# VH-VL binders against Probable pyruvoyl-dependent arginine decarboxylase (pdaD): the designs that were tried, part 16

Target 1, 139 residues: Probable pyruvoyl-dependent arginine decarboxylase (pdaD), of Prosthecochloris aestuarii (b4s6j7)
Amino acid sequence: SIFPPQCERISVEEGLKSLSPGEITFAVMARNSTNEHGRLIASSIGVALPADESVYGYLSEHHPYGQTEEQSGEYAEDLAATMLATTLGIEFDPNKDWDEREGIYKMSGKIINSFNITQSAEGQNGLWTTVIACAVLLP
Key: E = the ipSAE of ESMFold2; O = the ipSAE of ESMFold2 at other seeds; V2 = 0.75 times the mean of E and O plus 0.25 times the DockQ between their complexes.

## First folded at step 3 (VH-VL)

Design n08 (framework fv_zilovertamab)
Fold by ESMFold2-Fast, scan of step 3:
Parts: C-alpha cells; sequence; structure tokens
Structure n08 (fold): chain C 139 residues (1-139), chain A 121 residues (1-121), chain B 107 residues (1-107)
C-alpha cells in the first residue's frame, strides 16, 4: 500500500485544513463508472491543494481491469501516488514502495468520504465512493 | 480510431545513433504512457523503456540506460526514441505501444506496426 | 528481473482440439499477467490481461487462468487462424518482462 493504513475518513472540508504548517495535503477524487457487468471503475482523478492553490491532474483508466473492490482500492492508491508525484515534479516509479525511495518526503494520509453531487452507473458524471487525502511531510 | 505509427531509418551503421519517432492519434496524447519494445529477427519481445507524456518521466531497462533516451513533443503527439552507439546485435523490429492503463497495469492494448532497423556496415 | 518461462516452445495441434500453454514466473506477479498473439509480420495483439480477463474483441475460446507464479493460456476448439506465436508478459515489477514465446502450429 502507498498510503498509511491509519488514514482517517473525514469530510473534504476537514481534510484540506487539518494539517499543521509544513505539511502538504492532497485530496484525490475519482470519478466512478460501471461496466456492463456492474463492476465499478475509476475514469478520472482530481487533486485539490490547500493555500489558495488548485491543481487539477487527470489520470484515466481505459478499461475495467476485472479487479475486486480491494484491488480497485489498491489501484486507486497507485494512481493517487502517481498524480501526487507528478504534481510535486518528482520522478515516480509506480512499482516501488514509498519506504524504499531515497526521497525527501513521507506520506501520511486521510481518507475523505465521498459526496454525492452527481453519480450515475451509466454515465461519466460522478465521484468514486472513496476520496483519498494524503499529507506529504517535507523534512 | 487509436493509431500508433513508428518512423525512422531502416538502416544504421555500427557506432551511429538511432532516432525513431512514434506518432499517435485517436486519443488524448497526455493521458497514456508510451513504451518501446523491440524484437530481434526470430526472437522474443524485449522491453526497453517508457515515457509519461504528461509529466515527462522516463524509465529504462538497465541494459539500455547508458545509451537510450526517450523524449516527447506534445505539440506533435510524438514520442522519440534515441539510442547511441548502435551495434549489429541491435538489429530488430522496434515497436511503440500504449499501456492499457495508467499506473501499475502495463499490458499493451495498442501497438504500432513496428519498424525494422538493420545495423550493418 | 522477473524471469518468465514458457512451455512448450512449440505446440503442433489439430483443428478442433484444445491447446494449453504454460507460463511460470520466477517470483509472484499476483494476477499482473498478460497474454499476446503474434502472427508473422504483425505486431502483437493483446488477448488476456489480469491473468484471466479477455481483451475487447477476443473470442471466448481463449481463456486464461492462474495466480502468483503459474499461469495457463487455453484455446478451446482451436481454429486454423490461431496459428501464431503466443507470449506471456508480467507487469508486477520493473522491468516489464516477456516469456520466450510458444509457436502454435496447426497440422
Amino acid sequence: as target 1 above (139 residues)
Amino acid sequence: QVQLQESGPGLVKPSQTLSLTCTVSGYTFTKYGIHWVRQAPGQGLEWMGWINPYSGYTSYAQKFKDRLTISKDTSKNQVVLTMTNMDPVDTATYYCARPHWLGKAYDFDYWGHGTLVTVSS
Amino acid sequence: DIVMTQTPLSLPVTPGEPASISCRASQSVRSNLAWYQQKPGQAPRLLIYGASTRATGIPPRFSGSGYGTDFTLTINNIESEDAAYYFCQQYNDWPLTFGEGTKVEIK
């Protein structure tokens, strides 16, 4: 897993302002889609940053991967980590654990509950059932 | 219609530099990675490296790291493979390929037609 | 690097018979395994990904199974058009690696 197991489920509002000075929080929101077999897939992910800054990164999934709900969660974490690395302008190896990196940051995170603005099993407008917010601590 | 097409010289001399271009169409260039895979005549497939067209991040197989560069031109929807110090053993058909997913799922759902590069004096 | 070993390397089959190709990984790749078909002069064609999911447009006679280190591609009721090379590929770890390939010949 890229994100700590202790990520808390909190509101989007709390996730964006709950970190101390020196911490960076990213909120990852994935759009949901359902394939013809009723399996849920993420079609895009967005990022929100605090401090009067907004960054929109877009990662898409081309096909349903046949994954279980648990595998879908792991894949969403990998996409979130890739988008986080891209937003920070760093190199990212998607198959490396964060603990193995010789980096200058560590990830800690909070899972934010999804909000139901527009959700459709047949459409592209919707949010993933999980919103992931991660804090990056820069030493 | 998604299409990938390789272009470049069919013949290079030993010690020269190879430059191949992969031109893509039919989808948003920055949403999917582009990988390079080669195949020597009558042999299996060998992964060389890839680029993330959004970030510019690249990764290469260890055996190619010292002489391989993959770059992009977003305005032209192109990825360029540059490899220095070509040797006859590098004679192969070179493919560019698009991964099925972004992230950890790097099976390839679309391939270019391949371009044969012969390294000979 | 993860080494992918395919058996057999050559497989002559009669139309209407089933054909099975094995792929073994030197370490667990979970379900992150794909199978490709390649006909002479053509680029590879994705058949199966995630060890067992058929790619779009692939006939149901093709199926994949396995998890971890041992995988099988099965072609039921083989057709003459299935004469080709078949390759497995792991995408669990870098670098991406392919099996040596299996040549399926129709008798």
Scores: ipSAE 0.000, ipTM 0.524, lowest interface PAE 13.2, mean pLDDT 67

Design n09 (framework fv_temelimab)
Fold by ESMFold2-Fast, scan of step 3:
Structure n09 (fold): chain C 139 residues (1-139), chain A 122 residues (1-122), chain B 106 residues (1-106)
Amino acid sequence: as target 1 above (139 residues)
Amino acid sequence: QVQLVQSGAEVKKPGSSVKVSCKASGGTFSSYAMHWVRQAPGQGLEWIGGIIPIFGRANYNQKFKGRATITADKSTSTAYMELSSLRSEDTAVYYCARDYWGSRLEYYFDYWGQGTLVTVSS
Amino acid sequence: QIQLTQSPSSLSASVGDRVTITCSASQSISYLNWYQQKPGKAPKAWIYAASSLQSGVPSRFSGSGSGTDYTLTISSLQPEDFATYYCQQSYDTPYTFGGGTKVEIK
């Protein structure tokens, strides 16, 4: 895996089973990111949440666009847990042939410094990701 | 502002079970962890286990595994701890406590319930 | 499991005294928490992440330490500080508490 040993890819079943206090902080879906020129500049671990009207309303109320890029803190961590639960139930397909950079990963120990919430740059207003410390810079 | 309110005192016979409740008000219930800690008379604090309600998975101290069951009802913002096969040494005040996530994910029990005295006697 | 040893088990001090209590872990941990418990009451979060004061905790309290050795200090003891103080690690499961230090005012 391209991620450090503390960021291990796991199954949906294992992720749900092990999401309890003191075992792991989060199991999160890995996601690739690109710059405005389409170059892959980083692989990150995060949770993508589709923008339905209620979720977008909640995120806009509590995390206005200008405050959701590269922010962390108590509310971001609470939101990350909610987004992860939603993604595991709706968006994550365990039968999909996932890229090595896509999937559910678990964090071991206390190596996560913070979470960042970012919005998709490709015109997906209301599609949010939570980025954690297991990011890898790619060519 | 978070407040945790626990159910009232219980007197139980050896071999029976007890189920203690902890109702949260204020703040977010589902995403924060809820823990159970006990304190025998004149003794220190002992962690039983905890649950994150949104995930529905509990983690237990091995000493209580198989006897303790921790659950949460998100619709009523209530956490529960059931302890079975009660013995006299289970006589204690049982506390619920909320687990706070700091900016560096250093967990701590930021708010506590008032405690529930469980007395096990023949 | 990680064992926490507090010292002293109890102490008696006068108002205005500087009080220091210690907590030693059986293995290195990244952080430690402190709780204040008054007789007949639930514990209160007091100091978290080794040195951060919970909202409402007087500035006469401070926490320090790293690795295996942690300290809670009261710079000038007040009557309302009569309590038992417990350290706690939530770095690894099972979460564990120290045996407590009872602070009694003379």
Scores: ipSAE 0.006, ipTM 0.575, lowest interface PAE 9.8, mean pLDDT 69

Design n10 (framework fv_temelimab)
Fold by ESMFold2-Fast, scan of step 3:
Structure n10 (fold): chain C 139 residues (1-139), chain A 122 residues (1-122), chain B 106 residues (1-106)
Amino acid sequence: as target 1 above (139 residues)
Amino acid sequence: QVQLVQSGAEVKKPGSSVKVSCKASGYTFTDYYMHWVRQAPGQGLEWIGWINPKSGYTAYAQKFKGRATITADKSTSTAYMELSSLRSEDTAVYYCARGLYPWSRAYGMDVWGQGTLVTVSS
Amino acid sequence: QIQLTQSPSSLSASVGDRVTITCSASQDVSYLAWYQQKPGKAPKAWIYDASSLESGVPSRFSGSGSGTDYTLTISSLQPEDFATYYCQQYKSYPYTFGGGTKVEIK
């Protein structure tokens, strides 16, 4: 598992309000989209890092609003994979072949698929809709 | 205003190494990645690698792995690129450039240094 | 490694002409920037995210495209537009640039 045994599910609303240096190791956030039949699809993913509010601010400001769900999904997976590697201290070599990088993409997908998706009121006018958060508190 | 100022031109012998500096001003140095790109005379642009000054993490194009070393000094807001085992084909203008982290749609290397000409000759 | 092919490698056009240059990727990229480089100068960021103009870029410039095919268009060429234009993908490592398109004003 990419997540440590101490991983706790937490709402993004709770996590973001309490995000401070040393308190939360890692959180994954996704912005929901729906298809023409109303099926919920995670279209954009952000990774919140403790003590790095510039990353949080950057994700809020530069969040990918794709013209298509496919384009937004690709960006979100790339973003999540890069930040997961960085947050978890995985030695990531971006100069390796795509095959090596695909391992990280598969890991990010497992995290997303392992949680129940819940919409939050904070995304009502469109920046973020809370779907998933998993946090590991630093000792 | 945001500026990147690079060190002056260098003439080096084959087999030696060169270290180019890039001093940043006008922004928070640790909020952006620093990239290095080169351009041989009359040729196109070639990406060498980047550093995240906040973490010290680096990434390199495979062609430069083992020969290029990118570092950053937070206290002076200065990035460095050292290239070892120089060959004549390393003769190029070397640029530093500021960018957001990988895969950002808002990316692009938005501010560039003026360039440093490195000439490798016997 | 993602390869970017620019076409044409060079062109000559008159002031007031509409100029279109293309950038074709060996696979879908979505994350594409354009740079303007004048002789003896560093490249200048021009377009990011395929179609967003950098601050200060004249409105006669536009970028378009998706998937593997992208274009930079100058609606009415001006003397100051003489330059080489490079596309760049930032989807995958290593970041790669196109070969450049040299725009010469007649």
Scores: ipSAE 0.000, ipTM 0.524, lowest interface PAE 12.6, mean pLDDT 68

Design n12 (framework fv_felzartamab)
Fold by ESMFold2-Fast, scan of step 3:
Structure n12 (fold): chain C 139 residues (1-139), chain A 126 residues (1-126), chain B 107 residues (1-107)
Amino acid sequence: as target 1 above (139 residues)
Amino acid sequence: QVQLVESGGGLVQPGGSLRLSCAASGFTFSSYWMNWVRQAPGKGLEWVSNIKQSGSEKYYADSVKGRFTISRDNSKNTLYLQMNSLRAEDTAVYYCARAPFYRLWSGYYTPHFDYWGQGTLVTVSS
Amino acid sequence: DIELTQPPSVSVAPGQTARISCSGDKLGDKYVYWYQQKPGQAPVLVIYQDSKRPSGIPERFSGSNSGNTATLTISGTQAEDEADYYCQAWDSSTYVVFGGGTKLTVL
């Protein structure tokens, strides 16, 4: 479930500029409908998540420097969702109904282990984007 | 070490054609979007065109659309720009430039250029 | 789309701080990139994502971006910093937009 007030959606343009180390817990890839494209915020995920090494290792192994054609479309979306699920130790169900969202989500200094992820889209100029995760701490 | 070396520039008459090449080395060429950026004498920078890693997608500035064609040969690590129907306003130094996609998927991406070649001069004059 | 406006020239004495502005509508909501170009040479990326330095760029280079204005700051300016500087942002109607450039003169 969503955990207000500590899980807030922030627009990609304003949110990324205001982010501090340790405050970003879930950013998969910002969706941009104005033909600007977000990417997974690895630094924010690496700073705030309890399994930073797992996130870093997965990205480095599957996405060495430079994007490949395989990072486009459904492949990039599945990779981002699987990476987050693995890092947070959470079950990921690709058939579950997820609401479409865009932007960046953050929580103040908290490491969280539950999240929402939404659909992805390729931009008008061929750049890839996927969607935001909003996560909560389980008791 | 990353290197980009342009060639093919020269003097050409209005309405003529010219093909530029950019030889890439020191990185996995097939993993990067590549760009052409130009600069007219004494003027600023202007983006011209880009091409996806596979060559499947290509985009152009409105000023060159329909006249210029970008292409690449990943087996030769070479980027090309075919310029047709050249005009005096196409006179410029043409730079080959690499656009990174971050290995760690680091953040909000807008096109930008981490490495540039030294450029090749194209002069369109009678 | 946006247009990026830079002053055509900035002059500074050696050791002083140079500030080069780049203005555009709601530019603070976008990432800005800065390039240095010396005569007869290709541009070099000196700041990416508003404020970050690529490896090899001296610590005296810094950047900021808020509201309508991004600023490239060069503290303790050296003679070797004399160059043209261009800001760059994303534009949906043209793939990339560049500022008109600023000539930095070190006295």
Scores: ipSAE 0.000, ipTM 0.512, lowest interface PAE 13.9, mean pLDDT 65

Design n14 (framework fv_bebtelovimab)
Fold by ESMFold2-Fast, scan of step 3:
Structure n14 (fold): chain C 139 residues (1-139), chain A 124 residues (1-124), chain B 109 residues (1-109)
Amino acid sequence: as target 1 above (139 residues)
Amino acid sequence: QITLKESGPTLVKPTQTLTLTCTFSGFSLSTSGMGVGWLRQPPGKALEWLALIYWDDYKRYSPSLKSRLTISKDTSKNQVVLKMTNIDPVDTATYYCAHRYLWSGKHPYYFDYWGQGTLVTVSS
Amino acid sequence: QSALTQPASVSGSPGQSITISCTATSSDVGRYNYVSWYQQHPGKAPKLMIFDVSNRPSGISNRFSGSKSGNTASLTISGLQAEDEADYYCSSYTSTSVVFGGGTKLTVL
């Protein structure tokens, strides 16, 4: 069975929570841009972070924050679902039909929506920066 | 390459509002990852961070000064503006604007390029 | 009450090594200690020397090195030269702020 991730909303003001080395973390960072960088409602990582690393630092090195106009919420959801599946050791292929991937998408979407990222993005007209960090306990 | 320059009044009277402008080149605040902060240094004293603004208009303020500070950007002019209300003689300092870039390293909590600074003296 | 404590001054002779300490006074700083170091010559703007505890920007001499043990970060300057004479500031992140140490004046004898 899939254990629910332990998730926490982290603002830039709070910084990255200290994580034990070797702990697997699923992190989602939400963004909207009204200009040349398009719209990204989430991006994610599934990695064990050293205790002194920041999510911004990690994402900027491996997955630059700020996406092109071609990127959308749908792409960000696919990325978040893929990272969550990888972290949990679940087989996931975004190119297969919906029925085969429904469970992981529903869980990813619930995590994102529980922090009201989509509503926050729309309400702020493209101006938000929020990180969701999830510690995942592997079975 | 990346350059920043502060401008504004050099003499201000107590209770007035101080407005400082940072004009920059070599980057755009429409580009993801780009940010500009304001810092100050009273004569002979330590550096103090005041405010920060990013490309996506995300803003941060020093908690002790938050009620007095407003930071804004004009992306088309390559400018960032800091306003500080109710100025006092203790606000006499050299004010700096400085660049931040989230993907220049693991941690986005440093400033890699600085303006020359502008001395603001508060006196009657 | 500064969150980061530095000695007011240090001194050394040309060719020697010196170390400047930067001690976090709160658990918040120590938990998120993303330490950077700045060099400031009189009348000049600060210059970034070290970021993320031990990383050097392009163009910074390998005579400058950073380290951290517990809640104390250190900047070490080896092979001291006259041009190293300056004020040095450490900086870190807390949950709500960017914070700076009080500064250390390095005198090269």
Scores: ipSAE 0.000, ipTM 0.522, lowest interface PAE 16.0, mean pLDDT 67

Design n15 (framework fv_bebtelovimab)
Fold by ESMFold2-Fast, scan of step 3:
Structure n15 (fold): chain C 139 residues (1-139), chain A 124 residues (1-124), chain B 109 residues (1-109)
Amino acid sequence: as target 1 above (139 residues)
Amino acid sequence: QITLKESGPTLVKPTQTLTLTCTFSGFSLSTKGVGVGWLRQPPGKALEWLALIYWDDDKRYSPSLKSRLTISKDTSKNQVVLKMTNIDPVDTATYYCARTFRGLYYTPGWFDPWGQGTLVTVSS
Amino acid sequence: QSALTQPASVSGSPGQSITISCTATSSDVGAYNYVSWYQQHPGKAPKLMIFEVSKRPSGISNRFSGSKSGNTASLTISGLQAEDEADYYCSSYAGSYNVFGGGTKLTVL
């Protein structure tokens, strides 16, 4: 990975723990999980989802069926950035605010030093997965 | 440089437990994104995926066989072990292990390279 | 039938181009662009030819190409050579696990 050591792989359990406010923020995506499980994970890390939104609904909106693996990766990063922005109370538009150069990501006037997505499986036969994004914020 | 080798019994009796070991070199299961999978092919039939295990101990099993399968790894020995319980003559096949990679959103990856395979015959 | 449908056989002459199809019988399998193709000569282990629909591993000839349209993935082999005679298998995802097609026997006449 090209990401700094502080954004190296972490477990779902570690990702759900409180980190130093304002220094590192986590955005969580749930795949192969129920809407309720996804909302519980988001609530655990302080991510607010819109009232009628679910992790699956959100993923479906950002990942239309039949898209390529490369496009899926791009949308996973956009999703993680959006969830992170929601947690921070920042309005984020991926079409306007996404600017990656050597791991630096921009969100509505803030720069994320680095973005690393860590995936962890939960439960039997990998039915429950989460993606945790680690971002170091530069004021 | 990268090699995988299957080992285990070549003849087993019905109802026994089959244990197969994959020993590999040229890569490590401590490397992020890497895994090892098990596949089989009955004589003259199609390939069938059985199970896989990733560097982070994430395990996936074929839904039709999951009650009979256990996959585990010993990262320090570069080994992955597959156990299949209640063996039946229909389980006669060449068993392969292969390196795999995990894709985005925890999707299972592709297999490259493959071991040479080991034929397991189930007979009384 | 398998969740991925391949023709049982296909044939061509040296120098010809041939295409092998792989069709998902359910929309959830066909929704993913995570198709791989494997070549298997008699008595040998399978060899990866294509991954992620259209990508070639190092050392695989550019005569082999992959594509996908809707729920059907295709492997195209151009400039057929005698050594291409083998069984070809497609593979994809069904949510959390891999599925393989039934295989296609390619005969080079």
Scores: ipSAE 0.000, ipTM 0.520, lowest interface PAE 14.8, mean pLDDT 69

Design n16 (framework fv_bebtelovimab)
Fold by ESMFold2-Fast, scan of step 3:
Formats: sequence, C-alpha cells, structure tokens
Structure n16 (fold): chain C 139 residues (1-139), chain A 126 residues (1-126), chain B 109 residues (1-109)
Amino acid sequence: as target 1 above (139 residues)
Amino acid sequence: QITLKESGPTLVKPTQTLTLTCTFSGFSLSTSGVGVGWLRQPPGKALEWLALIYWDDDKRYSPSLKSRLTISKDTSKNQVVLKMTNIDPVDTATYYCAHKPWYRELGSGYYYFDYWGQGTLVTVSS
Amino acid sequence: QSALTQPASVSGSPGQSITISCTATSSDVGGYNYVSWYQQHPGKAPKLMIFEVSNRPSGISNRFSGSKSGNTASLTISGLQAEDEADYYCSSYTKSSLVFGGGTKLTVL
C-alpha cells in the first residue's frame, strides 16, 4: 500500500475531529487472531516517508505468530522502508546484511522517517484473542 | 585532499540563464552515497541551499526555486553544472558548490557538506 | 514552512564559553536528529564544524561541541579565542529541503 505526498501522522483524537458524518474513509488494517493459550500474536503496520514530497510513502502489514511486539514492528517498518527505497531507485545488493542496507536507505537523506504501529497479545483459555493495528486515511 | 572550484560568468543580465560549473578532485561522483550540492549567499545574508545531485543521478531542488533550476553531472570529467533560468538582481550572490560525503564505516552522510569551493560572486545587473 | 531560528548575535571574552542555539519549529526538521554547524569568516567559504548533532570532523578543535535537547540544537565554544570571531550557521533538512538558520555573528571582545 502507498499513500500520497504530504500525509501527516495525527492523533486519534485529531483524526476523529476531522471526520464529517457520512464521509467515506479508507483504512489499512492488520489483524491477527488465536485461540491457543499462551500463543503470542501481533499485528503491525509499517510506514516509510520520503524526503521528496512528490514521492509516495509506503505502508506495510505484518501479522506474525510467536514474535514480540518489538520484533513484529521492526519487521513491518523495515518492509515499508525497503519498498520506498526501491521506488527511489536505491539498489539492493543481495550480499549485504539488512542492517547495512537499511542504514544506506535512511542515511542517504532520501527517506525522512519510518515508524510502526503495533498491537500484541497472548492467547487466553482457548477463547479467541484478536489484535488490530489500523491506519486511517482521512479526507 | 578533496577540492572543488566554481566557474562561470561574474556578471549576467536580468532574464538570462546563469550557468555555473563545479570542477572537483579527490573523490568520485560514482561512489555510493556521495553527492555535490549548490548553495548561495547574497551579500550580508544567510546561506541558502539550491540543489543536490547524488552519485546515482538523483536530483533534489529547493522548492522555492525548483522551476528555475537544473543540476547535472559528468562523472568522467569530475564536473557538476547548475543552470538557473530567468535571473533577477535578487539572485546576486556568492555561489558555492560543496561535497556531500558518505562514510560507510560511520553510517554517516546525511545532508551536510564537508568540503566547499571558494565561491564565485555573480552580480546580476542591467 | 519549517525554519531554524538562531540568535542574530552573541558575544564573549577570550577564555569564556559561549553557546549558540538553533531551534526547529517542527520535529520533522533534521529527521533522525541530523543537525550540522558551519563557521564562516568574512570573505571565506563556510567550514563544517559539527555534523549529525555532536560529531566533530577531523581537524576541528575539541573546544567546539554540539548537543541537542528537544527541538533545539546547540553549538558550544569553550576557551573562546579571537579567531573564533565569525558567523555560525546551523543546518538540517525537512521533507522537501535542506534548510539553514539565519546565522549568528559571534563577536570576541
């Protein structure tokens, strides 16, 4: 998923205030569920913003089992940054470690910011447990 | 040692196109992460960034001047050229070209310039 | 429309310590906290003094140090010397541009 230039992160409170009754909105949503007691689940949305305002930003989704909140979030963030780097023409060398490649993307000045939105939980007592991470595109 | 030197006309007339050339030595503009930028400083005023060209020919421009600026490179000649169209007396300034580094071992090389040319004063008058 | 704000002037005596501030109006300025400082003597090209907030290039005196707190970066010059008299500019980037502060004139009395 991509989002247009000039998008800003705003709080839920600010976002809700900008919605009008009957307005149509679009959302990117990551969800995950489990009914296994003690099973770790997560849902993450990764976001990467370009320095060039004429270039699209990127969103990613990740919904793993067995990963911590931090692991899930980092993976989604890295994925979004990689998608943006590809659009910016930053070539990947398959022999380079991810950390080295990511450092080049971010330090080149062509990617201005990246972050993730993550929720995690553990399954309980055979009942369904669901985690949701959501980014809403406001008009 | 890294060196850069600006060249071009020192006097230009309003509405003309200003062409400046940066000739450099001590580095290659084919090295990943490396770039060359153009900056200017009107007499007695602050520094202003104009344009940046990266090793991969990717280009960045000041938003307020984007429509008037073209930056290009010739890696084999160690040159970067800046063109500014429709010049005005307000464009009178000392113009600098500068090296944007990439230090792989430091993970460093974001937007900063470690070596600068001496600058060339361009006066715009009729 | 983010800008970097510096005081127009600062002064000190030889041996004194002075600090020049550089305040960003947006947290997006210098994304990942990348701020640089340049020194400019009259009639000369700018010289890089500090990069990425607190890193000093090879050959720059340890009397020059950089720091950042919140949206304000600071250049501190200790053991002030007559040769430090110059204009100082901070710089960072925004989503669409590389920006400079208005400059601070340091006078050594």
Scores: ipSAE 0.008, ipTM 0.533, lowest interface PAE 11.2, mean pLDDT 78

## First folded at step 4 (VH-VL; from n07 with heavy chain D55G, light chain G50D S53N; framework fv_zilovertamab)

Design n07a (at its last look DockQ between E and O 0.58; V2 from the best seeds 0.00; counts 0 for: pae E 12.2 > 2)
Fold by ESMFold2 at other seeds, look of step 4:
Formats: structure tokens, sequence, C-alpha cells
Structure n07a (fold): chain C 139 residues (1-139), chain A 123 residues (1-123), chain B 107 residues (1-107)
């Protein structure tokens, strides 16, 4: 997904101070669930912000099984950055590991910020466990 | 305990090649970028280059790119600076410093520095 | 390259008084600016990152402010141990560049 130019990250507490009914412009949700004992689940949203204020940013969704919170978040973040890098014409080798491509994107100077929002859990037998990550755009 | 330690010769003759080693400990070597920064006596700080130890990416400041190579040995937790054709103007204290990495967020502030090693270029 | 201009270059101070150091970037670096303290014969120490966030272990008398091109480091209630060189560094655009430094001296 893409989102409008000139967005910046704010904290949940700052956003809540600004929030009024009907003020949400756009929302993205990642959701994952399991009822299997010992099953690792996560939900992540990755965000990548361009340096050019006239360019759209990118969001990604990732809801894996068997990944740690850290692995899931980093993957989602890199996915958003890769989508933005492709749009910006940043040269990279698609056969390189995520770790190396992250280095190329960071040094390009065209992606000024990225982050992730991740929630994870481990399932319990006979109980539905759900994890949700959400990003909300405000005016 | 997190440590970065520079080592190498304190004196180099003009036109010779300098080799400095940054040895790191107390953290996962491949999770942080390593910078080299120098400081001539009585002068400010000058960024030289950076290496991403998990991959093979390096980048150098334009003025050094023909003389400077930054390499790594992950088995020894080491980053090596090699600079050819040294000149007396290259006399400086050389530091390695690390930058935290998580995702693509800009974290290029240097949270831990080595103690520095003075390199004098003189005949 | 982004040029970082620091003022003043020398700043005599009296313990207990505030001090301010300015750092100006030749083009916007957003909030991607750090401040370092360097005592003689020592490596720099990170004070402030992202323009206004104190690094771990830094006393609250140090604060940073600014966005875009103009940034300020403020040291409230100067202590004798604060005598040092102070440098700003931008990381908004490669290559990363430093200000020339400000020498803070106890009067």
Amino acid sequence: as target 1 above (139 residues)
Amino acid sequence: QVQLQESGPGLVKPSQTLSLTCTVSGYTFTSYWIHWVRQAPGQGLEWMGIIYPRGSYTSYAQKFKDRLTISKDTSKNQVVLTMTNMDPVDTATYYCARTYFRGLTKYYYMDVWGHGTLVTVSS
Amino acid sequence: DIVMTQTPLSLPVTPGEPASISCRASQSVSSYLAWYQQKPGQAPRLLIYDASNRATGIPPRFSGSGYGTDFTLTINNIESEDAAYYFCQQYGSSPWTFGEGTKVEIK
C-alpha cells in the first residue's frame, strides 16, 4: 500500500490527543491467529518514508508463522522499503540477502525513515490467540 | 562489556600504506555498522567511510575513495582500514565507531566510539 | 556535502549558568542531528540524538532542539565537568558531516 506525501510518525499518545471522530484518513491492519499449542505467530506493518516530500510512502503487511517478533518486524520494514526503493529507481540486486539490500537502501539517501509495528504471541491448545498490528493515518 | 579498540602503527613514513584494525567485543558484530572517523591535531572530526559487517556494503567519503579500503574479518570481529600513499597531512587520531541497526531507520549517530589511535606521518 | 556551521567556536562559561551552542546546516536535515561531547585526550561521547533525545546516562541539564537547518544544544546549570569540545553531526544525507566544534571553558 501507499500513503500520501509529507506524513511523519507520531506516537500513539500524540495521535490520540489529535484524534476526533471522522479524522482517520487511512488505516492498515495485519492480523494473525492460531489455536495450535506452541505455534509462533506475529503481525507486522512496515513503513518506509521517502526523503522527497512530494513522493508517497509505502506500507507493508506481514503475518508469519514461526518467526520471532524481531524477524517479523524487520521483514515487514524491509518489504516496505523495497517497494519504495523500486518506485524511486534505487538500484539493487534482487538475489542479495535482505540484510545487504537494506544497506543499499539506507545509503541511497532517498529513504529517510523506516520502522515497524509488531505484535507476537505463542498459541495455546484449544484457545484462539490473535495478534494485530495497525497503522492509522491522521489528517 | 561493549568495546571498540583501534590498533596499528603510531608512525608511518610518507607514501607508505597505513593499516589499522578495529576489534569489537561485547555485542553481536554483524548488528552494527562500523565507521572510521579521523581528527587531525587541533581540528574537527572528519568522516572517512563505513562498512556493514553483515553484508559486503562499503561507502567512502569522496576525498578518500581512491586510497581507502575498509574490510572485515567476521571470524575475528574485526574491521580493517587500509589507506595508501600516506602524507603528513594525514596525521590524525583515527577512531572507529558503531551505529545501531534495526530495519531501515536512519540511525547514523555513533553511540559507541573506540579510544582512538594517533597516527603520525613523518620521515 | 552538507556543511555544518557551529557558533560560537569558543564559549567561556560560569558554573551554574546556562550555555547554548548553535548548529546550522546548509540544507535541511530534518531531525537527523546528533550532539557529541569530547574531553581532551578522549573519544567523543554521544549526548543527543534525533535533535532532542538524550542518550542513555546523559544528565537532564543537556537538552537539544531544532528541526530542518537550525539546531541548538543547551546546557543548563553548567558544571565544571562540562568543560569540553562539543560537536554537532548531521545524518540526513550522506556523507555524514560534523560541525567544527565549540570549546566550552570554565571562566
Scores: ipSAE 0.011, ipTM 0.585, lowest interface PAE 9.2, mean pLDDT 83
Fold by ESMFold2, look of step 4:
Structure n07a (fold): chain C 139 residues (1-139), chain A 123 residues (1-123), chain B 107 residues (1-107)
Amino acid sequence: as target 1 above (139 residues)
Amino acid sequence: QVQLQESGPGLVKPSQTLSLTCTVSGYTFTSYWIHWVRQAPGQGLEWMGIIYPRGSYTSYAQKFKDRLTISKDTSKNQVVLTMTNMDPVDTATYYCARTYFRGLTKYYYMDVWGHGTLVTVSS
Amino acid sequence: DIVMTQTPLSLPVTPGEPASISCRASQSVSSYLAWYQQKPGQAPRLLIYDASNRATGIPPRFSGSGYGTDFTLTINNIESEDAAYYFCQQYGSSPWTFGEGTKVEIK
């Protein structure tokens, strides 16, 4: 997914102050669930922000099995940043590891920030466990 | 304790190749960029280049591009500066310094510096 | 390249009094500015990052302010150990560049 130029990250508390009941806005959600004992699940939203205020940013979602919170978040962040880098024409080797490609993206000066929002859990037999990560776009 | 230490020759003759080593300890080597910055006697600071030790990414200031190489040896926690065709104008104290590379902001400020090593280029 | 201009280049100070150093960028660097202290024969030490945040272990008498092109380092209640060179550095645009430095001297 893409999002409009000039967006910045704000806290949930600050965001809620700007919302009125019945107001319509856009959200991106990653969801994952399991009822299997010991199954590791996560839901992640990755975000990449361009330096150019006229350029759209990118959001990604990822909901893996068997990944830690860190692994899941990193993957989502990689996906968002790589989509933005491709759109911006940044040269990189797609076969290199994320940490190396992240370095190239950041040093380009065209991607100023990336981050992720991740929730994880481990399933218990006979119980449904669900994790959700969301990003809400506000004007 | 986080520590960066430069080592190498204190004297180099004109046209020779300089090799300096930055050895780091007290932190995870691959989590930080390493910069090289120099300071001519009585002068300000000059950024030369940067390496991300996890991977092969480097970038150099334009004036050094043709003769500067920054490389690494991850097994030894070392970053190596190699600069060809040294000239007396390159006489300076050479520092390595690190910056954190993770998170939500640009982090190209240098939170820990080495002690520096003076390199004199003279016949 | 972004040119960083520091003023003054020399600043005599009296212990116990405040002092300020200005740093001006030739182009906006947003909040991406750091301040360093350097004593003779020593490496620079990070004081302030992101224009206004004190680095770990830096006394509260050091503070930074500014955004865009105009930045100020303020040292309140000058101590004799604060005599040193002070440099600003921008990291808004590559290559990263430094100011010429300000020599702070005890009167």
Scores: ipSAE 0.000, ipTM 0.561, lowest interface PAE 12.2, mean pLDDT 83
ESMFold2 (binder alone), look of step 4: mean pLDDT 90; pTM 0.924

